# Miniprotein binders against Glycerol-3-phosphate dehydrogenase [NAD(P)+] (gpsA), part 27

Target 1, 321 residues: Glycerol-3-phosphate dehydrogenase [NAD(P)+] (gpsA), of Methanothermobacter thermautotrophicus (o26468)
Amino acid sequence: MMVTVIGAGSFGTAIAQVLSWNAEMVRLMARRSEVVENINRTRENSAYHPGVKLRDNIEATLMDGSVLEESEYVFMAVPSGNLRSIVRSMNSSLEDKKIVSCIKGIEHPGLKTMSSVIREETGSRTVFSISGPNFADELIRGMTSGITVGASTRYAREIAGLLKSPRIILDHSENVEGVEFCGILKNVYAVAMGILDGQITGENHRHSLLTLCFREMNLILNEMGYGELHDRFCGFGDFLLTSTTDKSRNRTLGLMLGKKMRLSEDSTITIESLRSIRAIRELTEGLELPVLEMVYQTMQEPENVNLYIREFQERISRPEF
Below, E stands for the ipSAE of ESMFold2; O stands for the ipSAE of OpenDDE; V2 stands for 0.75 times the mean of E and O plus 0.25 times the DockQ between their complexes.

## First folded at step 11 (miniprotein)

Design Y5 (from Y1 with T73M; at its last look DockQ between E and O 0.01; V2 from the best seeds 0.00; counts 0 for: pae E 15.9 > 1.5, other shape alone 2.857 > 2.5, off the site)
Fold by ESMFold2, look of step 11:
Structure Y5 (fold): chain B 321 residues (1-321), chain A 105 residues (1-105)
Amino acid sequence: as target 1 above (321 residues)
Amino acid sequence: SEKEKIVEEFRKRMREARKLLYEAAETGNREQAEELIEEAWEIAEEARDYAEELGDPKLERKAWRMEYRIAYMHFEIAEWFGDKEQALKSWRIFREAYRQIEELK
């Protein structure tokens, strides 16, 4: 089976390498010709994964819908902010494809998951998702990684076959959007844990706050009808990885905010995190979510982080019995 | 022995570099964080010199992993503050450290 991965960044290259063990050929679409030439000539994507040799059945190309005609599956691994425009540029070439989103983003305004954006632009009814605790540098090297496949059972088995290896652990849900929401929510709460880690010390405190963050994440999942996903790789596993690891960009953003370090408003992680936080807050209006509110207020007015942490702490100190 | 003395000097530098990284992550001052990161760089380079003198690939790999972590933290901070020049420099160093780790297997 031929598979295309659209997006040759860090994760897109990693997922292409995983797919290359099971697909007959993997087409990896990149925006920049120098990336295409680097991969095809040297078998490396040096900008993102220096020192990693890509398998010979990966062929890079520029983004061009005409090369999709022989692919059965298309994996989307572009930045969430670029997804709609990229899908529009390839619209007619994607309509009959089985499309798997690897993207952990949400539109704001509009509040659309990435799978919904793809369905709207292409009209495709075969749009799926994957998510889990999958740092790209570990994934591309074949380190053990858990992945949740969001698809109906027939297609989930096909996708699992494409991802299968001795070091990939798979679980499954038919809730495509639920799998995506887990990935979005864990990033929001990773920012929250970073903010709190920046001003709160002690392992008892840290782990108590992790519990409150996960509890809030699960309240949101339950409200949206996705409660079954809390203990899947895309749920607890990805939350734990992202909220506790120094490699997490969202936790690190939070840490900088909690330490009151000045940030550029145009940093990619800040923009993407704000978009997600705004979207989730709007979707959860009516729920009492003190962690989410603290994160939202801090992202809007970082100079007042001490006030928002104090208000959060006073709220959680009230007994609920 | 002379080799045991060199190993201890390596270990001292690795511990000190790690401490400086944690201090850089805890400060609320960008200039102080960058100064601590640059100091961690100098100490990590000293540790690598000792590891290379020993000729032990396992210790050389550990030294490059320290430089890898320092470069990544510096890149993240530079990106957060929009310092594109420093971000590019840190990313190039990060790539080189990763290449060296893979070469030493």
Scores: ipSAE 0.000, ipTM 0.236, lowest interface PAE 15.9, mean pLDDT 85
Fold by OpenDDE base, look of step 11:
Structure Y5 (fold): chain B 321 residues (1-321), chain A 105 residues (1-105)
Amino acid sequence: as target 1 above (321 residues)
Amino acid sequence: SEKEKIVEEFRKRMREARKLLYEAAETGNREQAEELIEEAWEIAEEARDYAEELGDPKLERKAWRMEYRIAYMHFEIAEWFGDKEQALKSWRIFREAYRQIEELK
């Protein structure tokens, strides 16, 4: 089977490497000719994964719908903000494809998941997702990783077959959107843990706060009808990874906020985090979510972070929390 | 206030409807989900009518938030059942509700 990965970024390249073990050929689509040439010539995507040789059955190509003809599966790994435009440009070529979203993001202001955007633009009825505690640098190096496959049972088996490796642990949900939503939601709590890090007095304190974050995340998941995902790789796994490791850009963002640093408005991570946090806040209106509120307030006024942490501490002392 | 209590009652009804709706969706019962969506729309419309009658922008915003929520739920359910036409329709309503909420800020 030939497979296409659209987006030659960090994760797109990593997932292409994973897929290359099972696919006959993997086409890795990039927007820039320089990237395509570099990948094909050097067998490395040195901008994202320096020193990692890509398998021989990975071919870089330009983003063009005509190249999709031979691929049954298409993995989408572009930035969330570019998804709609990219998919729209190739919609006719994607209509009959089995598309797997690998993107952890939400379209703002409409609050659409990436799979929904793909469905809307392509008309495809076979749009799925994957998510999990998957740093691209570890994934591409063949380090053991858990991945949740969001697809119907039928297609989940096919996707699992493409991802199959002794170092890939798979779980499954039929809730495509829920799997994507976990990837968005976990970022809120990663930011929260970053904000709170400076206030943590010990490991008991850290893991108590993590528990509160996870509990709040589960409240939101339950409210959204995604409660089954709490213990999946896309849920707890990705939450835990993103909230506890300094490799997490969202946690790092939180750390900066906790230090009363103003966020760079031009930072992609800042923009994505802000969008996600706003989106989640809007979706969860009426829920008692002290962590989310603390994060939201802090992002608006980092100078008052200590006030918001105090208010948070007061709220979590309530019996209902 | 009495007005706030009424709005909170609408919110309570909406939360209940939402719970039932997701349960219906999870079980694959489309008919039940559609009925529950209709009920939720009625609740949202009642809330909007009430808010408009009172001429209170804060209540209007709350009513639009209910509509915002139900529209999004309807969108999700429509997508879940593969009804693209309804999904797009609900999405448009969702965006309109969002716009109204922002205008009332």
Scores: ipSAE 0.000, ipTM 0.221, lowest interface PAE 14.1, mean pLDDT 86
ESMFold2 (binder alone), look of step 11: mean pLDDT 84; pTM 0.803

Design Y6 (from Y1 with F94M R95Y; at its last look DockQ between E and O 0.66; V2 from the best seeds 0.00; counts 0 for: pae E 18.8 > 1.5, off the site)
Fold by OpenDDE base, look of step 11:
Structure Y6 (fold): chain B 321 residues (1-321), chain A 105 residues (1-105)
Amino acid sequence: as target 1 above (321 residues)
Amino acid sequence: SEKEKIVEEFRKRMREARKLLYEAAETGNREQAEELIEEAWEIAEEARDYAEELGDPKLERKAWRMEYRIAYTHFEIAEWFGDKEQALKSWRIMYEAYRQIEELK
């Protein structure tokens, strides 16, 4: 089977490498000709994964719908903000494809998941998702990783076949949107744990707060009808990884906020995080979510982070019974 | 005065470093961006040396602010190119620079 990965970024390149073990050929689409040429010539994507040799059955190409004809499956790994435009440019070529979103993000202002954007632009009825605790640098190097496949049972088996490796552990949900939503929601609580880490007095305190974050995440998942995902790789796994590992950009953002460091308002990570936090807050209107509120307030007024942490602590000091 | 000359050299270097950071942010080429960041670091270190020579906490604080900005720019570039290792390194540098800025207040 021929497979295409659209987006030659960190994760797109990593997933292409994973897929190359099972696919006959993997086409990795990049926007820039220089990246395509470099990948094909050096067999490395040195911008994202220096020193990692790509398998011989990975071919880089420019983003062009004409090269999709031979591919049955298409994995989307572009930035969330570019998804609509990229998919629109190739919509006629994608209509009959089985498309797997690898993107952790929401489209603003409509708060649409990536799979929904793909469905709108392509008209494809076979749009799926994958998510999990998957740093691209570990994934591309063949380190053991858990991945949740969001697809119907029929197509989940096919996708699992493409991802299959002794180093890939798979679980499954039929809730495509839920799998994507976990990937977005976990970032809120990663920021929260980053903010709180500067105030943590011990491991008991850290893991107690982590539990509260996870509980709140589960409340939101339940409200959205995605409660079954709490123990999946896309849920607990990705939540835990992002909330506790320094490699997490969202946790790092939280750490900076917790230390009253001013981030540039023009920072992509800041903008994406703020948009996601606002989106989740809007979607969860009426729910008592102390962690989300603390994060939202801190993002708006970082100078008052200590006040918001104190208010948060006061709210959680009340027993549930 | 000799002091005024040193202050002017400091200001000159601060302007140069700032220019390099803007260029680094706009180039879209990782290798070129890294080269510009490295050059900006060298210039910022020279600026800090001048500030330390003068023993002026205000200038020292400005020098550390420049280092913070360089580290932040490098963080953004690293994030853009998916280099998590460099992003984390830059973050640590930002934190240290921030600490120094606060100590000089």
Scores: ipSAE 0.005, ipTM 0.202, lowest interface PAE 11.5, mean pLDDT 87
Fold by ESMFold2, look of step 11:
Structure Y6 (fold): chain B 321 residues (1-321), chain A 105 residues (1-105)
Amino acid sequence: as target 1 above (321 residues)
Amino acid sequence: SEKEKIVEEFRKRMREARKLLYEAAETGNREQAEELIEEAWEIAEEARDYAEELGDPKLERKAWRMEYRIAYTHFEIAEWFGDKEQALKSWRIMYEAYRQIEELK
């Protein structure tokens, strides 16, 4: 089977390498010609994965819908902000494809999951998702990684076959959008843990707060009908990875906020994080979500982070039983 | 005066570094952005040397703020291209610059 990965960034290249063990050929679409040349000539994407040899059955190309003809499955690994325009530019080439979103973002405006964006533009009924604790540098190097496949059962088996490896552990949910939403939520709570880590002095405190963040995440998942995902790789696993490691962009943003480092209002990660927080607040109107509120207040007025942490801590110290 | 000449050399470097950073943020080409960032670092280090020669804490803080800004720009570029390793490196440089700024208060 021939498979295309759209997006040759860090994760797109990593997932292409994983797929290359099971697909006859993997086409990896890149934005930049120098990335295409680097991969095809040297078997390396040195800008993103220096020192990693890519398998010979990976062929890089520029973004071109015409090369999709041979592919049955298409994996989307582009930035969330670019997804709609990319799908629209390739619409007719994608209508009959089985499309797997690897993207952990929400579209603004409209508050739409990546799978919803793809379905709207293509009309396709075969749009799926994957998510989990999958740092690209570990995945591409063959280290053990857990992945949740969001698809109906018949297609989940095919996707699992494409991802099959002795070092990849799979679980499954038919809730495609729920799998994606876990990825969005864990990023918000990773920011929260970063903020709190900046002012925590003990491991008991840290792990108590991890528990409260995960409980709040689960309140949101339950409210939205995604509660069965809490203990999947896309849920607990990805939340833990993203909230506890220095490699996490969102935890790093949180730590900067908690340390009172000044951030530009026009920073890409700050803008994306704030948009996600606003989206979740709108979707969960009526729930009491003290962690989410602390993150929102801090991102709006970072100079007051100590006040918002203190107010948060006072709120969570009240017994609820 | 000699001090006024050193201040002017410092300010020239600061302006030049700022221009390179805006160009790095706007190019859209990862490798060109990296080249512009490298050049901005060289110029910012020269500016910090001038500020340290003057011994003026306000100018030293400004020099460290420029290094913070270069690292922040590199952090944003790394995030855009999904380079988590470089993003973390840039964050650590930002944090060190922040610490230097605080120590000079």
Scores: ipSAE 0.000, ipTM 0.164, lowest interface PAE 18.8, mean pLDDT 84
ESMFold2 (binder alone), look of step 11: mean pLDDT 87; pTM 0.855

Design Y7 (from Y1 with Y98W; at its last look DockQ between E and O 0.00; V2 from the best seeds 0.00; counts 0 for: pae E 17.0 > 1.5, off the site)
Fold by OpenDDE base, look of step 11:
Structure Y7 (fold): chain B 321 residues (1-321), chain A 105 residues (1-105)
Amino acid sequence: as target 1 above (321 residues)
Amino acid sequence: SEKEKIVEEFRKRMREARKLLYEAAETGNREQAEELIEEAWEIAEEARDYAEELGDPKLERKAWRMEYRIAYTHFEIAEWFGDKEQALKSWRIFREAWRQIEELK
């Protein structure tokens, strides 16, 4: 089977490498010709994964719908903000494809998941998702990683077959949107843990706060009808990784906020985080979510972070039984 | 103004249609879901007609957004119950509604 990965970024390249073990050929689509040439010539995507040789059955191509004809599966790994435009440009070529979103993001202002955007633009009925605690640099190097496949049982088996490796642990949900939503939601709590990091007195405290974050995440998941995902790689796994690892951009963002640093308005991570937090807040109106509220308030007024942390602490001092 | 009254009626209908859609999505009963969807369609069509009569592209776009939502909900319901024919039909309507929304931007 030939597979296409659209987006030659960090994750797109990593997933292409994973897929290359099972696919006959993997086409890795990039927007820039120089990237395509570099990948094909050097067998590396040095901008994202320097020193990592790509398997021989990975071919870089320009983003063009015409090259999709031979691919049954298409993995989407472009930035969330570019998804609609990219998919729109190739919509006719994607309509009959089995599309797997690898993108952790939400479209603003419509609060649409990436799979929904793909469905809208392509008309494909076979749009799925994957998510999990997957840093691209570890994934591409063949480090063991858990991945949740969001697809119907039928297609989940096919996708699992493409991802299959002794170093890939798979779980499954039929809730495509839920799998994507976990990827968005976990970022809120990563930011929260970053904000709270300066207040943490010990490991007991850290893991108590993590528990509160996870509980709140689960409350939101339940409200959204995604409760089954709490213990999946896309849920707990990705939550835990993003909330506890310094490599997490969202946690780092939180750390900066906790230090009363004003976020750069031009930072992609800041914009994405703000959008996600606003989106989640809007979707969860009426729920008592002290962590989310603390994060939201802090992002608006970092100078008052200590106030918001105190308010948060006061709210959580109430026993939940 | 007569226009304001129509807009208010439009808004009322849109709220009602939304309620019906939520109910349809929550019901585990296919027959009931179909009835609710049908009622929602009637409301949405009326809303579209009003919007077209008023010549207000914003209202028209809102009406198409409702149709978009109804069609998608109906698609999901149809798929859930294994009605491939209805799922296909609803999907086509969904795509058309989406196109209309984009044209009205």
Scores: ipSAE 0.000, ipTM 0.192, lowest interface PAE 13.9, mean pLDDT 88
Fold by ESMFold2, look of step 11:
Structure Y7 (fold): chain B 321 residues (1-321), chain A 105 residues (1-105)
Amino acid sequence: as target 1 above (321 residues)
Amino acid sequence: SEKEKIVEEFRKRMREARKLLYEAAETGNREQAEELIEEAWEIAEEARDYAEELGDPKLERKAWRMEYRIAYTHFEIAEWFGDKEQALKSWRIFREAWRQIEELK
């Protein structure tokens, strides 16, 4: 089977390597000719994965819809903010493809999941998702990773066949958008854990706060109708990984906020995090979500982080029953 | 009964193959690992023959899962020792075993 991955960043290159063990050929689309030449000439994407050799059946190309003709499956791994324009540029070539979104973001305005954006632009009904605790550097090196496949049962089997190895553990949900939403939520709560960890230390305290964050995530998942996903790789697994490791960019953003370090207003991670936080806050209006409120207030007024952490702590210390 | 005898022979082979496979993965000695893998294959194939004689899809899947694991273990051993020819061969066998597992539902 021929497979295309659109987006040759960190994750896109990693998923291309995973797919290369099962697909006859993997086409990896990149925006920049330098990346294409680096991959094809040296079997390496040195900008994103220095020192990792890519399998010979991976072929990099520039973004060109005509290359999609032979592919049955297309994996989408571009930044969420660029998805709609990229899909538009390839629309006629994507309309009959089975499309798997690997993107953990939400579009503004409109608060659309990535699968929804793809369906709107292409009219396709074969749009799916994957998500899980999948740091790209571990995934590309063949280290064990869990992945949730969001697809109907027929297509879930096909997608599983493309991903399968003894090092890939798979679970499944028919709720394509729910799987995507887990990935969005865990990033918000990873920022929260970073903020808290930047100001508060102690393993008992930290793990108690992890529990409160996960409970709040579950309240949101239940409200959205996605509660069944809480114990899947895309739910608990990805939350735990992203909230507890130094490699997490969202946790790192939170640490910077909690330590009152200066932020670049133009940083991609800051912009994407703020978009996600605003979207979740709007979608959950009316719920009492102390962690989300603390994150939102801190992102709006970072200099006041100590106040917002204290208000959060006072709120959670009140008696309940 | 005759069926019970065949099931007992199947289970005996599966236990023996698993033990050999575990030892192959842990030895660190190339020659010993290859000998243990070869023995595990012979025993696993005997187990599959018994499962097929019984006509029990559950036992047939278990037998193919053993061969799947032997092939993948051999692939890892070959990768560790830099034997690219054997690694490719083992990967193809692993993929075929996986296909057989999927066909048995």
Scores: ipSAE 0.000, ipTM 0.223, lowest interface PAE 17.0, mean pLDDT 86
ESMFold2 (binder alone), look of step 11: mean pLDDT 85; pTM 0.822

## First folded at step 13 (miniprotein)

Design X1 (from Y2 with N29D K62R R65E R69E L88R E96K K105R; at its last look DockQ between E and O 0.04; V2 from the best seeds 0.00; counts 0 for: pae E 16.1 > 1.5, other shape alone 2.562 > 2.5, placed apart)
Fold by OpenDDE base, look of step 13:
Structure X1 (fold): chain B 321 residues (1-321), chain A 105 residues (1-105)
Amino acid sequence: as target 1 above (321 residues)
Amino acid sequence: SEKEKIVEEFRKRMREARKLLYEAAETGDREQAEELIEEAWEIAEEARDYAEELGDPKLERRAWEMEYEIAYTHFEIAEWFGDKEQARKSWRIFRKAYRQIRELR
């Protein structure tokens, strides 16, 4: 089977490498001819993964719908903001394809998951997702990684067959949108942990706060009907990784907020985070979510972060019984 | 049912309107975006009126879901163009629609 990956960024290149173990050929689509030529000539995507040799059955191509004819599966790994335009440009070629979103993000303004955007533009009924604690640099190097496959049982088996490796651990949910939603929701709590990190006195304290964050995440997942995902790689796994590692941009954002650093109002990550938090607050109206409230308040008025942390601490100190 | 087909047609029209709206927003054409937002709101209102006339709670919920979607879209487009006043207004409508959806569950 031939498989196409659209997007020759960090994650797109990494997932192409993973898929190359099972696919006959993997086409990796890039926008720029220079990138295509470099990948094909050097067998590396040096801009994202310097020194990592790509497998021989990975071929870089220009982003063109005409080359999709031979591919049954298409993995989408483009920036969230570019997804709609890219899919639109290839709509006729994607309509009959089985499409797997690898993108962690939400489209603004409509708060649409990437799978929903793909469905709207292509009309395809076979749109799926994958997510998990997956840094691209580790994934491309063949380090063991857990991946949740969001698809019906029938198609999940096919996708699992493409991802199968001794170094890939798979779990499954039929809730495509839920798998994507976990990827958005975990970022909020990564910001929270970043904010709180400056106040943490020890490992007991850190892991107690992580527990509270995870508990709130589960409350929200339950409210949305996605409660089954709490123990999946896309849920707990990606939450934990993003909340505890310094590689996380969201955790770093939280660290900056916790230190009362003025964030550039023009920061894309700040804007996206604030939009996501506002959306989640509305979706969870009536739920007691002290972590989410602390993050929301801090993002609006970072100068008062110490007040919001104190208020948070007072709220969580109330006995549950 | 015939009623469900009509609601599905409203949803189809809404999806098309929103598609064009996002294209206008991506190009930075504010005037076109505003026209498309108005068109999308009209579709949502028509759907709500239809659902209310029928007195079907399931259809009413679907109509509020469309209002929910367009209100949020309008909020984000307003923020994109720096219209803070409209963003606040649209956000309030979004919240109202969300509450209605929850009450109809």
Scores: ipSAE 0.006, ipTM 0.209, lowest interface PAE 10.5, mean pLDDT 86
Fold by ESMFold2, look of step 13:
Structure X1 (fold): chain B 321 residues (1-321), chain A 105 residues (1-105)
Amino acid sequence: as target 1 above (321 residues)
Amino acid sequence: SEKEKIVEEFRKRMREARKLLYEAAETGDREQAEELIEEAWEIAEEARDYAEELGDPKLERRAWEMEYEIAYTHFEIAEWFGDKEQARKSWRIFRKAYRQIRELR
C-alpha cells in the first residue's frame, strides 16, 4: 500500500517513519525544498530530527496533489491553522482518499475539529484521526508509544495495520472527533498544570490539582458526548504525559507563566496554546470551569498570574458537594 | 447626518477589509497573499480612523477586532511560508489588538 504524509514537521516525519515499516512507500510532503532535498539526499530531516536516519522507502516531495493518485491513505500533519487552505488546494486529489488527521488543534473562528474541516472541504466520509502520548522524538526512534485510532471498525483495522509495530500499542474508538478533542484538551490542561506547579508546595497539593484538571477535562468530554474516551491513550495517557513531564512544551509554558518569567512574544507554543484556549472557552460557555478560566486569564495577562492563582484557589475551596 | 455618513464609511471599509482578508487566506500564493493582507491593513486603518472620529467605543472595538483578525490570518500565512520575521510581527500586532479590545469592553 502507498501512503502519503502531508506535513514534514516534527510529528509528520515521525509518523512517516512509523508508516514506513508497513507501507510499500511513504511520500512525505514538505513545504520547503531544502527539507525535501535534505531527506532525499541524506535520509534525514535535520531541521526537526537531527541524527535520525529515515528509512529508504520514504520519499520527500513538495506539496503537489498529483502525487496523491497512487496513495490510498493520506495522513495530515500540518499546523491546524493551515489545514483548510491545504485541503482546498488539493481538494480534487483528496476526494477519494482515506484521510487520517494527526493534528491536535481546532479551527478558530468556526470551532471545527480537523476531521470536520476535511469533511467540509472534500465531502469525504472516510476521514479519521489518531492521537495519544507520542512525543515525536520518541516515536521516530522506535520507543514504545500508545496510539488511539479514531475510525469505524473496518477502517480502524486498516489503519492499525499501517501502524503495526512491536513498539506501538493501539486502542480504538469510533468517535473520530472525540479522539481529536482529547488531544486539544490535554494541551490546555498541561498549561494549567504548569502554571499551578510553578507555585505549588508539596506533592499532595500537586496531585490534588492534577485530579482537578483531569476532572475538568472529563466534564468537558462528557458535555460533548466524548466521555468514553477518558481512559484511552488519547485521554488519560496523553493528559498525564503532557501534564507531568519536562519535555512537554505546554507544561513548560505554564511553568514559565507560573514563575512570572518573561515570555517571548513570538513563541509558537504561546500562539498555539492561546488559539486552543480561546476555542475551548467558546465551546464551553455556560460551564463553570475554574481551571480553564485561570489559564485563560493568565495567558491574556501574565503579569497578574498571582492574582489569578489566588482567585482560583479561593474558588476551589468552596464546597462542591 | 454627518455621523451617519461616517458610520456608512466605517461599515464600507469593514466589508472591504474582510473581503480582502478572505481572498488572502484562499490564494495559496505567497506574494499575492501578502499584497492582499497589506491592502486589508490599509483599509482597516481607515476604518479605525472613522471609528475614532465618532468616539463610539463599540465601533472602536469592532475596528480592533478587524485588526485582530487580519493579524492572526497574516501570522498563519507567514508561518505556513516559513517567514519567521513576518510571523513575529503579526503575532505582536495580534496581541496588541487583543489588549485594545479588552480596554474597550
Scores: ipSAE 0.000, ipTM 0.186, lowest interface PAE 16.1, mean pLDDT 84
ESMFold2 (binder alone), look of step 13: mean pLDDT 84; pTM 0.812

